# VH-VL binders against q5slc1: the designs that were tried, part 10

Target 1, 112 residues: q5slc1
Amino acid sequence: MGALRGRWAEEEALRFLLGKGYRLLWRNRRTPFGEVDLFMEKDGVYVVVEVKQRASARFGAPLEAITPGKVRRLLQSARFLLGRDDLPVRLEAVLVHGTPKDFRLEHLVLEL

## First folded at step 4 (VH-VL; framework fv_cixutumumab)

Design g13
Fold by ESMFold2-Fast, scan of step 4:
Structure g13 (fold): chain C 112 residues (1-112), chain A 119 residues (1-119), chain B 108 residues (1-108)
Amino acid sequence: as target 1 above (112 residues)
Amino acid sequence: EVQLVQSGAEVKKPGSSVKVSCKASGGTFSEYAISWVRQAPGQGLEWMGGIIPYWGTANYAQKFQGRVTITADKSTSTAYMELSSLRSEDTAVYYCARDFTYEYYMDVWGKGTTVTVSS
Amino acid sequence: SSELTQDPAVSVALGQTVRITCQGDSLESYYATWYQQKPGQAPILVIYGKDNRPSGIPDRFSGSSSGNTASLTITGAQAEDEADYYCNSRDSSGYHVVFGGGTKLTVL
């Protein structure tokens, strides 16, 4: 699963967030509830970031949606990684539209 | 690290079919795609098609549509390429390669399977 | 196919720099991927993405791109670099893989 996601898209999402003052804590961490693309911190709040590549893939590869179930699993993954359930955690997504040389980013808050 | 092991050389008659296997070891088979690329003697590389086992999705180059079928068996981490209605022009070395569909490259290649089509 | 175009052959003197080019419309949007193939062997990946080398590929190999053209540069060519070099990208549909015709590099 992790190998199917674009590294270039995650690199661009990370660069974008670092430019917005986010601090990287962990990348591509696995938990019993799934994989966390980027685990970050901004203004004292922990942020789990899901990166979704909307660029065309070889062979017409399907694109994964961010469903309510995925959002719940991301929250569970954050709690697992922190070892606590009382810390403020924000769930966000960065959608990377286009191609490596011609793209735009859309930054969403999924759960606050 | 991932390794791809291909089946042995085949000698076939025109009009028959051939099925080449590509067994992956190391890594997670469902986390990448497998492409099939052939090379006729003295010629360049030709992409035939590929499969994404995770989604069960296969796509083929237009030149081979109708004659090629690419499948995967996730339980044995093996991809297959079957080419039917063989012609002498199908004499080539057939490679499988690990393909990162969202990164647009192939990083690990099998050593190739020689298929000879002769009367 | 003519989706990606490479010159068929190029020569370089030992220790000198050579640039192999690949041209096609898809390269406006994607970085080219480069493979080296020696006689009797499977291709090996030498450059991918903007300018990434897999582990084991010497640092004399580098990639660059401008518009619809991508280049593989070998700085200080060695005898072992004599090989065929292929670029790849995608076709106009975006769904299929396309290889360039290959460039035969002779090291003199």
Scores: ipSAE 0.295, ipTM 0.798, lowest interface PAE 3.4, mean pLDDT 87

Design g14
Fold by ESMFold2-Fast, scan of step 4:
Order: structure tokens, then sequence, then C-alpha cells
Structure g14 (fold): chain C 112 residues (1-112), chain A 119 residues (1-119), chain B 108 residues (1-108)
């Protein structure tokens, strides 16, 4: 009964990132600072991945929902999960456009 | 954990309007959508519309377009559904439910608000 | 609306398997979500994202999808499973939510 946000989109984003050499550490983790969709590692860097779907033009671009405050909360969540604040953490997003049976992906590095 | 608390039962005259509230407690409000679903006595579930508080943008089922207005007050974590030009067939239980911005998996439901429209 | 079609009623004997189906053109593109509703209560989410169960939902509930049809299966039905079951998904445009008409399950 936890977060159910973008489950099919997260599955496809995970598959895509695994194909690019990312390693999964945690999935759908809740922290005092919010929820982390995918927590991964690539090339010695920890990566928090936000998965977003684009359902309708009426609600704007998915990245409009990722504010500086949300970026800070995602970083705090990563540090909480790692138990340390001295490790390099990068924030990324995977945007999923379309339907579960017919979609395309965009992979972005988020601004801090 | 998130709970949705709805306002109390209403009895309304035909032609009037009703405004039902849905207050979220125990979690982040603005990053999720809130849907409104009604159920007439002995009938099935019917989606009326929803809102994403972060964007303050509502989307409505075609049947209710022009009669329903869904709004949100992020500062009080409360969503509202106002239905105008009430008729006896609007007698129903009205539910709010937590929804996801890009999907419609309604995982947390309010207990419902009974609205009776009678002369 | 008839965009998603469910049979109005189905019966199953205690301990036996029952399948409830949901059919519609939008299911070629979107997975169905399933809810259980008992009299006087709000619906409860039982299956989402094809075949996932929320915490607290018994493992006898499962989902499947093929073409324009989605199914909810209860393997080894219990008396407490007697309820109305609703599917929902997106309409053909993908922009609105539609519910099936509901299926009343009687456990005999």
Amino acid sequence: as target 1 above (112 residues)
Amino acid sequence: EVQLVQSGAEVKKPGSSVKVSCKASGGTFSEYAISWVRQAPGQGLEWMGGIIPYFDTANYAQKFQGRVTITADKSTSTAYMELSSLRSEDTAVYYCARDFTYEYYMDVWGKGTTVTVSS
Amino acid sequence: SSELTQDPAVSVALGQTVRITCQGDSLESYYATWYQQKPGQAPILVIYDKDNRPSGIPDRFSGSSSGNTASLTITGAQAEDEADYYCNSRDSSGYHVVFGGGTKLTVL
C-alpha cells in the first residue's frame, strides 16, 4: 500500500538504465524527506533517478514539477539512505512518453 | 500515512449547488492528483474529474464539463468539488481519492459524502 | 458508459477459482486497475499495474491482461471476498478515467 506512482514507467526506466550499465541499489524507498523512485550507482557515483510520465499537454512538461526544493529533498533522501553526506550523488530523470504498450524515453541530468 | 477526510452529508434542492471538501493529512499533498468519483444508489462508480494541486489544473469527464468545478488549496491540503444545477439523479455518494499525476491508480479513498437532491 | 464492459454478476463456490473480466479498446494501450467494494464502504485497491497487489491484499488475488481484455482472478475464494469488483482504466483518448459497470461476486 505504499507509493504506486509510475510503476510501469519505473519498470521501463529501470530496464533502460540497467542496459546502460547502471546498478540498482534501492527501489521505491521512503525517507523522512520524501520518496526515491530509483537509487542507483554508475561509474562510482550514486544516482537518484526521478521517473516522470508525460500524460497530457494540459499539465505541462514533467520537469516543471522538479523544483529546487524537490532537488534538495531528493539529495537529503539519498544521504539518509546512504547514512553519509560525503559521497558523490547525482540527480537524474527519466521521462516516459506514451502508454505502457507504446512509449519512448528521455534520459536527463537534473539541474541542482 | 495519508488519510483523506471528507465533509459531511448534504441535502440540497434541485437547481442548487453543492461543494464537498476533501482534506489530506499525514503526507505531501501537492505532488499527487486528487480524483472525484461518485456512486448513485445501487449503481456503479463514475469518475467526475481530478486536479493536480501543484499545477492547479483540473480535468473533467465530458458528462460533467460545465457543471463541475474542482479546486485545491495547497496551504490547507484540501481539494474541493462543486457540482451545480443539481437534479435528483445527482443523488449519490461522492468520493475523493488520491491518484497519481500521470496514472489513475487510486490507492487512498475518503469515506464518501452523501449528497441527496430532493424537493 | 460502456467503454469498459464487465458482466454484472458472477458466483463461485467457497474454495474454488473465479475470473472476473473487463473488456474495452483502451485496454490495448493501458492496463486495468481493480477495486473491491463492500456495501456501505469506499472501494479498496486490489490490483494495479497489470498484476501488482498493494500490501495487505491476499495473494489469492491476481491480475492478467491480453489484448483488449483484463482479468481479475481469485484462486480459492473465501466468504469475505463477496463484494462488487470494478475495473478502471483510461478512455480511448488516454485523457480521462473510465470505470467498468462492476461485477457482483457471490460466494456460495
Scores: ipSAE 0.006, ipTM 0.588, lowest interface PAE 11.1, mean pLDDT 82

Design g15
Fold by ESMFold2-Fast, scan of step 4:
Structure g15 (fold): chain C 112 residues (1-112), chain A 119 residues (1-119), chain B 108 residues (1-108)
Amino acid sequence: as target 1 above (112 residues)
Amino acid sequence: EVQLVQSGAEVKKPGSSVKVSCKASGGTFSEYAISWVRQAPGQGLEWMGGIIPYFGIANYAQKFQGRVTITADKSTSTAYMELSSLRSEDTAVYYCARDFTYEYYMDVWGKGTTVTVSS
Amino acid sequence: SSELTQDPAVSVALGQTVRITCQGDSLESYYATWYQQKPGQAPILVIYGKDNRPSGIPDRFSGSSSGNTASLTITGAQAEDEADYYCNSRDSSGYHVVFGGGTKLTVL
């Protein structure tokens, strides 16, 4: 697929996180373990951010869940990008509900 | 547009240290990693380590751990590789190369710095 | 023994197709990157991320991977393609970079 799926959602998620004091390191990085939407840093902790758009489950397919396998792949991607496995890494998600003209954000922090 | 400019050739005695510099274009310095790769005469390429300058995070090949130190000065857009306890086997051309955060490619290379270790 | 294995030399006739191979267990998990090096020069990136070409690299260069093997293919080899070709990738841990031993390509 050539188009960036949910590009506006990634832009809004990035603006939101920058407003929270996060610093952007990299966007849309591909690794052998998958793609990282946003790779950021906040207070010395490296953060992998998954951005997902939400669709209504009643009238459309539910958004793909973030599975334990996906969590492991995101951690592997972070370690790959950093070239080290001893640094603090956190996984986060930003869910974007709605359309570019009318949306809200939900920020999820995965602890442990 | 991005160019890596390395310091000049060095001749060193066994047991000494050498510090090679690599000056990058300022516009993208904090956005990418810098790797150091050496090549002994007539031999292949050997990765020594790399650094993400924004954080000062360095990672080293196991063979060089304890002997190599890679640093960066963001204010001058310069990366450094210091190799200590030099042996004749360290005679090589030392390259710096831009690598986007250890992804798997080095797209811009310096011209190389020749280091000769001789008594 | 190195983690990535390349044949030391290969030959191709002008205008013909050649495949240069890189083998290693880490290639099942990590993409190979390919570099061209001519005598007295720094390496030049030719293929990254399996089959991406940097600007300025001719379309006769392509990459592929299957299992523990990555290949660089040159279709319609030209005289200027004569060079040493190196693959690199991650080691099995994913934290260090390793290079293959290099393949010297002779264009006949």
Scores: ipSAE 0.007, ipTM 0.577, lowest interface PAE 11.6, mean pLDDT 81

Design g16
Fold by ESMFold2-Fast, scan of step 4:
Structure g16 (fold): chain C 112 residues (1-112), chain A 119 residues (1-119), chain B 108 residues (1-108)
Amino acid sequence: as target 1 above (112 residues)
Amino acid sequence: EVQLVQSGAEVKKPGSSVKVSCKASGGTFSEYAISWVRQAPGQGLEWMGGIIPYFGRANYAQKFQGRVTITADKSTSTAYMELSSLRSEDTAVYYCARDFTYEYYMDVWGKGTTVTVSS
Amino acid sequence: SSELTQDPAVSVALGQTVRITCQGDSLESYYATWYQQKPGQAPILVIYGKDNRPSGIPDRFSGSSSGNTASLTITGAQAEDEADYYCNSRDSSGYHVVFGGGTKLTVL
């Protein structure tokens, strides 16, 4: 499922976050709890970013939702990658609406 | 990394049906779509349809709706394209290709299956 | 049906630069994808996205896009570049795959 998502959307989300002063630490990392699209740092806080493409896909493919279970698994993935559970971690999403040549981004904080 | 192996050449009579297979090896079969593209002798590439095995969904080009059925068997990592009511104009090489539906491209192609429709 | 237009043939002298073009309304919204096909062979992906090149594709191949027109440029054409080139995008619905008619490149 996750492999059906677009790299172009993730590249645009990354470019957007870098422009806001985020630093990239890791991308596309697999953990026992799932995959992490972007693992970043901003002002001393680690940030796990889920990227979702809200654009038309070939064949009319349905688009994935960000569920409460997914949010919990993102936190578990962050702790696994850091090897610690005492560091501040923020969970965020970037939704990419539109087409590769004409898109807009929506940046959200995710809550457990 | 990923390879697509297609079934062998077929010779069919008008009005019959043909079913071509495309077996994927390497990678996770459910993590991408499979498109079917044909090419008649001396002509260009023509998309027939595709399937996303993870969702069990197939989609077809308007020209082939009603005659083409595309299916996938996740247990064998094999996609199928069945074309019915064959006409001489269906003589072509039929390709399967790995399709990234959210990236809008096909990167790995099978070697093609030649289908000849003759009386 | 096809929503993408390509010239059927183009020629280039060995070592020179050639540009193959593709036009269609969908290209206002999506980048064209380019495939190379040699006689008796399956197509090979050459360019996708804004200007991405798969591993193994020579750096003389590049893509560009402006408005409803996309171009594949080969800088310093080689004899082995002689092939048919197809552009690819989506139809007006956004759900179906559409190929251009193909351009036969002859390297003189």
Scores: ipSAE 0.406, ipTM 0.819, lowest interface PAE 2.3, mean pLDDT 88

Design g17
Fold by ESMFold2-Fast, scan of step 4:
Order: C-alpha cells, then sequence, then structure tokens
Structure g17 (fold): chain C 112 residues (1-112), chain A 119 residues (1-119), chain B 108 residues (1-108)
C-alpha cells in the first residue's frame, strides 16, 4: 500500500525495536517479492519486520491481515536482499494498535 | 512530484448537478487518497468527502450525505466529485487534495474549481 | 458548533512570536495538521504529525500539542506570514476530516 500505509506506525515500531537492541540495516526496501518495512539484525540473526497499523484510517479504510502468502514473500525478500539463503533469518511483525497519541504495540514472530 | 489538475469553472442553476474532475500526474495514483474540500466566498475550509482509489471506497461528511458522490477512475488517474440538488449556498471554490489517510494530512492541492449557483 | 475551535483573528508585530491555537476532543488522539492560505490561493501544508515540517517550510514554524489543544507557533513573524491558518483533524467518530474555522493572522 506504499504511501497509504502509516509512516508514524513504522517510526514507532522502529523506535520500539531499537530500544530492544535491534540494529537497523534497511528501511522500506522494494524487492521482486514485495516491500520490506524494516530489515534488522539482533544477536547475529537477520530479522525482516512487517509493520501493521491497526488504527482506523480516515474514510474507514480496511485493515489488512498478515497472510501466509505475505509471510512467504517476506522470506523471499530477505533472501533476495541478503543474496543468499544460508543465513539465519527471522520473520517478525509489529502490530500498532490505536491512534498516534494513544497506541500500544504487539510484537510477534511470524511462522511459515 | 505529484500535480492535481482540476476542471474549469462552472455556472449552474438551482436544482441542477455539477461534476468536477481532478486529474493526478506523477507518482502512483493508488498509493494515496483524494479529499474534496470546498470554500464559500469569505468562509472557511469544509471537508466534503474523500476516496481511496486502491479500495474503491468513498466516505462523506454528514452534511453532504445523499447529495455528493465521489468516484475515481484508476485508468485515467482521475477523481470526480458530483454534487446534486444545487442551492445558492453551494457557490464556492471546490478543491481536490492528495490525502495520506493513514498519516492524516493533505500535502498537494489542486488550484480549485469555482462553482457558481445562480438563477 | 465546530468540532475544532480556533479564534477568528490574531495579530503579531513584525519579528515577534505568535501562537495560533486549535481545540477539540479528537486532538487527545490525533495530531493536528496546519495549513496556510493566502487570498486567491489553495491551502499549503505547514505542519503535520508529531513534529514534522514539510520541505520548503521555514523553521520559524513549529507545532505543539497537549491534551485536546494543538498550537501553531511562528517565531519571528515575517510580513509574508500574513494569511489564514486552518487546523485539521478527525471528527469524534474517527472516520471524517474536520477543519477548524480558521484564524486570520495580521502582521503589523
Amino acid sequence: as target 1 above (112 residues)
Amino acid sequence: EVQLVQSGAEVKKPGSSVKVSCKASGGTFSEYAISWVRQAPGQGLEWMGGIIPYFGEANYAQKFQGRVTITADKSTSTAYMELSSLRSEDTAVYYCARDFTYEYYMDVWGKGTTVTVSS
Amino acid sequence: SSELTQDPAVSVALGQTVRITCQGDSLESYYATWYQQKPGQAPILVIYGKDNRPSGIPDRFSGSSSGNTASLTITGAQAEDEADYYCNSRDSSGYHVVFGGGTKLTVL
């Protein structure tokens, strides 16, 4: 959804992960398999992070779920960005619930 | 860089309808919403409604519900606002604006279309 | 009445600081967006989000928020800052856009 998706939510997710000791490698990278919101590293493991805004957009825009197909595309994107598929990679999500001034985060590991 | 180009000024009779167009150039049309905002002479800005072309969904301010229809044609990157049952109070400048609906702001505005409702 | 309230007019002396205020319940949840409008022109985005100024907007413009109140501050007002200023947010339902009534700034 490119520019339609909430940048404030991605910024809050990034701030949260940096506070947990994650290191940022890339933001908002396009690959043939889709867009990667945050590509991070923690304790020698590469982490692809999908950020989902659960706050209502103006005009009642629908909220999009993280589907198994999206999880598989995130893995393909990670392999593309790394140029190899033998490195440890985790797929994670940060769900941002609420509004810009009153929100909470849910951090979870995505399974294939 | 995104530019919004609106159709020309219109003079309409009470009870008729007007349809204003807003053509986007540059960027990806489906990556943002389009809002319609009007301004009567000497008055403030008033939001009428908006559309998210990606979803095909439009939402309207309560005051205009039933009289306004906002549509978008992704093949021509054009949004439309049609206002029916025109009254003298509908005389205004009508703006379209690019709306980042998940960020809650409008950054690029059309130059406006003057609609005059006169008998 | 309007869900977002602004004073209709304010004045400031050249080079001085002025604060334009917007109040409404939705501002407890959403940051206000500020637009400048000069006669015969479309509005221009001046401030948005928590602490954002678009490229090309002078750094004398800043925004702040506390509770249900948002403010646009112009530090060291210039003659070209004379304009109408509108705040923008969401209505109480969260689905619609609402504008404040606008504040006419006169630079003396």
Scores: ipSAE 0.418, ipTM 0.833, lowest interface PAE 2.3, mean pLDDT 88

Design g18
Fold by ESMFold2-Fast, scan of step 4:
Structure g18 (fold): chain C 112 residues (1-112), chain A 119 residues (1-119), chain B 108 residues (1-108)
Amino acid sequence: as target 1 above (112 residues)
Amino acid sequence: EVQLVQSGAEVKKPGSSVKVSCKASGGTFSEYAISWVRQAPGQGLEWMGGIIPYFGTTNYAQKFQGRVTITADKSTSTAYMELSSLRSEDTAVYYCARDFTYEYYMDVWGKGTTVTVSS
Amino acid sequence: SSELTQDPAVSVALGQTVRITCQGDSLRSYYATWYQQKPGQAPILVIYGKDNRPSGIPDRFSGSSSGNTASLTITGAQAEDEADYYCNSRDSSGYHVVFGGGTKLTVL
C-alpha cells in the first residue's frame, strides 16, 4: 500500500531523472535491507534514489526526514543488487510536494 | 530494433536436461533484463526466472528452485535457460523476453522453443 | 498457487467496450502489465506502468488500477482484438513475477 500511494510521485520523479540523463536499471526492488524505489546510473556512477511525498500538500505538513539508518540500508541494498561493493554508488532523493495536478520536485544528494 | 532469436525445438527423455538459447540482435545486450516464461499446451503463461546480464543478477521462481539455471554470455549477446530433471509436465513452449527498464514487463519476445518430454 | 486472479472468459459485441480485470494483493504495490496472445503466437505487451502503450498499440487499449484490482479496457472492440489477455505483476517480495490465469476474449 505504501508503494502504491506514492506511485504517481515515483513516476514523476523517474520522468524528471530520465530528462536529466539518468538511466533506469531497477524499480521497486526489495532486498533483505529494504526496498529501493529507483536504481539508476549516470556518468558511470550507480545511484539509489529514494522518493518521498509530502503527506499533506494543502496543510504544508513538513516532509519526513531521511534518517542515517535509512541511508545505510539503501547503501546495503545497492551492494546486494550489484553483487559487489567496489563500485561507486551515490544516494539521492527526490522530494515530491503537492498533488498529481499541482506538484513540485526537489532533487537532493544524500551523504553516506 | 531489438529481436530475440531462440534455438530450435527439442525432444527429450524424462530425467534429462534441456538448454535453450536466446540470442539478442539490435540494441545493447547489457542494457536489458531477460526473462524466461513457459506455456504448457492449452495453459497459461508461467514465469521461470530472469537475468540482468550486466550485473550477473539472477532471480528464479520458487517452483523451479534447484532445477532451473539461467546464464548469459555478453560476448555473444546470448541468454540461456537450462532445465534439469525433466518430466512429462515440462512439455511446453519456452519463451525468452526482454525488459528494457528492469521493471519486469516484457516488450520484446522470442518466437518460442517447443520442448517435448516423452519416453 | 494463483496470486493474480482473472476470469477465464469474457465476450463483447463488435464496437462495444469491454473491461478485463486482474485481482491480487501485489497490485496494491505494483502496476499490472497486460499482454495479448493469439493462437500459435508469442505474447504482445499492450499496457505497462500507469497507462502506457508501447509503440504500435492502438489507443483503444487503456489501463487502470484501484486497490488490489487492475483493469484493461478496450473501447470500441474490433474483431482482431479476439485473443487471450494476461496480466502480470511482482510478488510481495518484489523479486519474482506472477502471471494471472488469462482471460479469453470473444468478439461477437
Scores: ipSAE 0.006, ipTM 0.563, lowest interface PAE 12.6, mean pLDDT 81

Design g19
Fold by ESMFold2-Fast, scan of step 4:
Structure g19 (fold): chain C 112 residues (1-112), chain A 119 residues (1-119), chain B 108 residues (1-108)
Amino acid sequence: as target 1 above (112 residues)
Amino acid sequence: EVQLVQSGAEVKKPGSSVKVSCKASGGTFSEYAISWVRQAPGQGLEWMGGIIPYFGTPNYAQKFQGRVTITADKSTSTAYMELSSLRSEDTAVYYCARDFTYEYYMDVWGKGTTVTVSS
Amino acid sequence: SSELTQDPAVSVALGQTVRITCQGDSLESYYATWYQQKPGQAPILVIYGKDNRPSGIPDRFSGSSSGNTASLTITGAQAEDEADYYCNSRDSSGYHVVFGGGTKLTVL
């Protein structure tokens, strides 16, 4: 059940982004710098998307920002997957807050 | 709508090389990955590798590393798969397929190119 | 040869439900994709992602997964469903595509 729980959040994030006109290029790709959940394209820009699932709290704390170290690793992963360092890459996150039957999505731009 | 048209059947001698082409029409060629999958007579599907034409970056299955070369020519919307040092066990139907994400699904397939390695 | 294993053959009576399975460690993390192949023909995509069907694929086809096992279900099997079915996903490295060995479905 744990593997299915993680996969539903990523699937919902993907469905959300496809609805916004994003195209999926790669999913769950490993690199020396870490795993890329979704590698997408939107309007000619390549987008690395980190998907994070967060349990809902009664008095919800603000969703934690993705750390500078994680941002750096995502960028390095993007450059590795592209095989180039001269192409525009945007780093984004989709935060999936809640459970499979009761969730909200928050879409963040991490690096432009 | 994308169509993939493959080159015709080949009969090759052991030790030679074969180069199969896959021409895409319709859609935007450079926006999709192209995977190569083979099937020996009476056997299952076997992924050989794929390429994202926009970047020209191929990925190869370990079994074929060093023998297979996958390339793409964006100006002609054509992908190629070249297999060297042919052996009799390379006799198979070779398919190209459009892989929207080449790591998991292929939605449009070419009709296949039969390669026979004999004599 | 593959990191994904399928039973080589299954049978189902006309109009009944059949489940074809694909098993591998990578399926704990990734969805399987399913293809149908009839003799002399290229494979046809049947299911991809969670439960997506390409245009033209009947709604009797559905996909599911649990742990390291993915399943293709045909509810109310028809004679034309007789074919070989292949799953694919990633290998243990996460970098390569692998296919299951295929399952020959016979509709009785």
Scores: ipSAE 0.006, ipTM 0.569, lowest interface PAE 13.9, mean pLDDT 81

Design g2
Fold by ESMFold2-Fast, scan of step 4:
Structure g2 (fold): chain C 112 residues (1-112), chain A 119 residues (1-119), chain B 108 residues (1-108)
Amino acid sequence: as target 1 above (112 residues)
Amino acid sequence: EVQLVQSGAEVKKPGSSVKVSCKASGGTFSDYAISWVRQAPGQGLEWMGGIIPYFGTANYAQKFQGRVTITADKSTSTAYMELSSLRSEDTAVYYCARDFTYEYYMDVWGKGTTVTVSS
Amino acid sequence: SSELTQDPAVSVALGQTVRITCQGDSLESYYATWYQQKPGQAPILVIYGEDNRPSGIPDRFSGSSSGNTASLTITGAQAEDEADYYCNSRDSSGYHVVFGGGTKLTVL
């Protein structure tokens, strides 16, 4: 499955999280369970962040939903990347609404 | 590294159709879209349409709606552009380009296919 | 399309600075992308996302944006910069790609 996510949206999400005290560990990592947009750390907790662009893409590209299956795969990806399953991991999403020059962000915690 | 290899030059008669191919190598074909852009002799660049192979969705510039069909075969990593009801004004170089549809730019271009429409 | 307007030609002396502009309503919302095209060649990407340069593009190329206008600036123009430059953005629907008419740059 290919990734068609907006990189400008991911960059804006990253800037937003860095401004909130998150630390970037790595970005755009592919695992057997799927791709991780941003892998971060905040207050001793590892955070996997899914970034969703809510702006119109060229050619009318459809937007993917964040399903319970996707949330489980994000957790599995985090454990794969850490090589451990005993560390605290939080799953989050940043929704980027609007256009590159006029956008707003929505920051959510994802539940299993 | 991604490369786009296009089919060879075509000479067609008015009223016929032409189908140009664009084969991608390197990278993941489903990670990007393919745009088709033409350029008539001495003229500027004109976008015709594009396709997102992952979703199988295509979109076309209004000027070409009804005459252009863009398709993709994921098994061969090949995109196609078919233009029907050819006119002399369709004489141009036709380019395919890798398009990051969520980032709004094209970074890798094929070398172009010359299509000449003459009687 | 007439949605993005460029002057058809501009000249610059070797080593001097030139600014190529692109104007259109969609540029209030989206950054312009810039392409360079030399005779007989396919276009190459020069600037995207306002002021990002792809690998291999010299640092003398830069982009800027203000309101409905986008600009490509070449500081210290070189002979090899002589080419046609096209701006690119989306139309009002957000789904279609539109190009400016192109600007022919002559380096004197």
Scores: ipSAE 0.181, ipTM 0.748, lowest interface PAE 3.8, mean pLDDT 86

Design g20
Fold by ESMFold2-Fast, scan of step 4:
Formats: sequence, C-alpha cells, structure tokens
Structure g20 (fold): chain C 112 residues (1-112), chain A 119 residues (1-119), chain B 108 residues (1-108)
Amino acid sequence: as target 1 above (112 residues)
Amino acid sequence: EVQLVQSGAEVKKPGSSVKVSCKASGGTFSEYAISWVRQAPGQGLEWMGAIIPYFGTANYAQKFQGRVTITADKSTSTAYMELSSLRSEDTAVYYCARDFTYEYYMDVWGKGTTVTVSS
Amino acid sequence: SSELTQDPAVSVALGQTVRITCQGDSLESYYATWYQQKPGQAPILVIYGKDNRPSGIPDRFSGSSSGNTASLTITGAQAEDEADYYCNSRDSSGYHVVFGGGTKLTVL
C-alpha cells in the first residue's frame, strides 16, 4: 500500500476501463519480469494494461516510452500471473494527459 | 481477514495416497493464491506447489511433479492437495498458506496437517 | 548444488543486534521473504518484498539485500525473538519457491 505521486492517473485509467466493461483481476502486481499496473479481463480475454502519465514536454512521445523490451516483459509477467503460457493475453496501454482537474485519456492496443 | 482451516491428521501405508483440505474463511477466496508447504520432523520447510483458484491454475515444484495434484473448489472456498505413491519420506506436517500478492509472500498459514506414512 | 543457504544457528545477547543471512544466485533477481517459526507452530511472515513488514510485526525487524545475499536484521533482540528463521525466494525459473535450510536463533 501507499500512494505514489501520479497514482491519480492509474485510478482514472481504471475507472475508464471499468466503464468500458473491463473487469479488474489484479492491480500493481510484481513479477520476476517487472510490475503490472492493471491485470484485467474483457470478453474472456486476459488484458495487461500499462498506465503512462504525460504532462511534460521533457519526455518523448508517449508511445515511444513503450519499447519492444517492455512489451516482452509485460507478456512474460502475464504468463507468470496466470501460471500458464498457453492462454491468450492482450497487451494494452492507457495514456493519461494533463492534470487531475483537466485530463484526456488515450487507449491503445500494443503490438506483440 | 482470512483464516485457513486444515483437515485432521492422517496415517497412511506406503504406496497409498492422501488428500488434505484447506478451507478459507473471511476475505474473497478467488482474490489470492494458496501454496502448500511441508515440513518433515526436525527438517526445514519445502514448497510443493500453489494454485490460483480464480483460474483453477496450479504449478508444482519439480520434485513433486507427477505425484502431487492441487485443486480448488470455489463454491466451498476449499483448496486440496493430493499426494500419491506415498513413501516413508513423505511423513511431515503439511501447511497451506495464502499469497495475497502472487509473489509467493505467504502471510496467513493453516495450523498444519500431520501425515504419517508407516507400514 | 544448494539453492538458498543459511547458517544453521546464530546467537545474540538480549538487547543486541543480530543479522541472519540467506545466500543464493536467485537473490540477484528476486527479493527474499522471511518467516519466523516457533516449536509446534506454523510459520509467521516477518518481512517480504525486501523490507516490508506485515501488520503486527515489530519495527525491530528489517530486511536488506546486496548481490546474491539477503539479510534479516533484528535490532535490540528480545527473548520472544528466539525461534527458527527461514528465508525463501524464487528458483532460477521464477515460477517456483525455494526455502533456505533455516537458522535457529538463540537469545542469550
């Protein structure tokens, strides 16, 4: 437990996905391959969701922050949490732009 | 909060099987994993395997692969560990334990079930 | 080969600091978790995720790690701390659990 700086973005991403019919299975789970922000289910498909907050021009484009190595680690984390490597997993991202008072969300499907 | 209640002591003959139960009360059974850990008399702890009841998915330590089966019944909030082809070396106290993180951090333990394998 | 190694026994004087160690190659990748076990009782989780303690565990217990070694430190040992202490972590596959052999702590 404990609140980290920027946790509001993850709360808003979760609310958004719940509103789209996603079900939360786990949140902020750590694995040998990295941390999973949100592990969800939608229409029988398991979904790993990476949440990114962007409010500063100092950082590159949001999509450029999600590298092939990160995608691979998220897939490995999903397989670890499921205890199997034969189940279908979809990787997604929610990009949160702005501040708690005024924000926009982008929802992306990540390529494997 | 969660409590884990295990079945009573068993005395078995070599070559038979034993099935130990672990009933959870309190908390949502499907929100955590259950591990099985044994301890032979005067020896250390040994992990046997775990199950995630939500998925019905189990994984097993290599040493026990083929002899151990871990299952869960969500309707009764009960996990089971069945060990077959029993040997005298399987004499131990068998514990079930909850992992609320899915990182094998076992924070709630049953009191243990003594299994004695004797001719 | 051993996967996680602990010394079988260690002693500490009442009120002094003791450090119990756990060593293994997997500890470079995964945090150790620490358990206390008293005779005839089930283990109790003491430290997880490097240095987190569950509710009800005294703040004299702390964890640390460096390379392939993890340590449990008890600062100001009390009589009730006398017990066996076990570390665990994941094996090289990351999917299974391995325990150390346990360390018997005697409080003098």
Scores: ipSAE 0.007, ipTM 0.566, lowest interface PAE 13.5, mean pLDDT 82

Design g21
Fold by ESMFold2-Fast, scan of step 4:
Structure g21 (fold): chain C 112 residues (1-112), chain A 119 residues (1-119), chain B 108 residues (1-108)
Amino acid sequence: as target 1 above (112 residues)
Amino acid sequence: EVQLVQSGAEVKKPGSSVKVSCKASGGTFSEYAISWVRQAPGQGLEWMGSIIPYFGTANYAQKFQGRVTITADKSTSTAYMELSSLRSEDTAVYYCARDFTYEYYMDVWGKGTTVTVSS
Amino acid sequence: SSELTQDPAVSVALGQTVRITCQGDSLESYYATWYQQKPGQAPILVIYGKDNRPSGIPDRFSGSSSGNTASLTITGAQAEDEADYYCNSRDSSGYHVVFGGGTKLTVL
């Protein structure tokens, strides 16, 4: 239910990244290390993108930080999906604030 | 000019299946979705589902879940919509349309395939 | 679909302005897209997103949205604008597409 209601944020994040020249390879893929929201490619680099929504735009509730453990699991997920560990992989997040008709995005590159 | 070319009219018996094809120009097929929309005589438009050919990922309207299968063959730039267990209520014009999946607007439409379900 | 409601018919005098509406709860969250369909023809996209008009669509066509209502406006209606107009949008989940019932526009 929550996943279905949250799909608009993932679609807006995808639209935003496509506008920046990213190419979509996979959506919502499950791995032993967790789910990957968007798996993309830009300039020869594979990119795992985590999409996060604000819990409440009205109260300005802060998003949970993406922890080092989450970063590690996203990297492991990318390597699992590629079947290799020698290809360049970048980890990114898109934070979505608001509603489909009135939103703003923050785009972050996550450190390895 | 981008075009979607659909297969010809079909006449089917109740209980059978129909498979309609939609062939796209090369640039349309890989990066965009193909949606299937039907229209019964004198009625409105009804979305059945869509596919992103690059992944083979299909998404269906709840009403058609279990009866419709949408597939794509990237080598021939062709999408297919197969509808099973046909009834007279399935008599309609079936359209394919190029669809921007993240926005769900359909900018290029096929001319439509008439499917008639009769004895 | 019953999720988006359109009036079945509307009339406008040649050269006058007409507004066709689409109403549904999902329009609070998602923009409507508008299509024109003439007898025996496939639909043609006329407005998408907030108020985007595809190349080749006359500038007399415009879109607007407020709350749970989206509108297609034709300013200075022409005889060739006589057609059925359909809105579509996403359902509340964002996963599926739903169409309004269509509005038949008669240009008098």
Scores: ipSAE 0.006, ipTM 0.573, lowest interface PAE 13.9, mean pLDDT 81

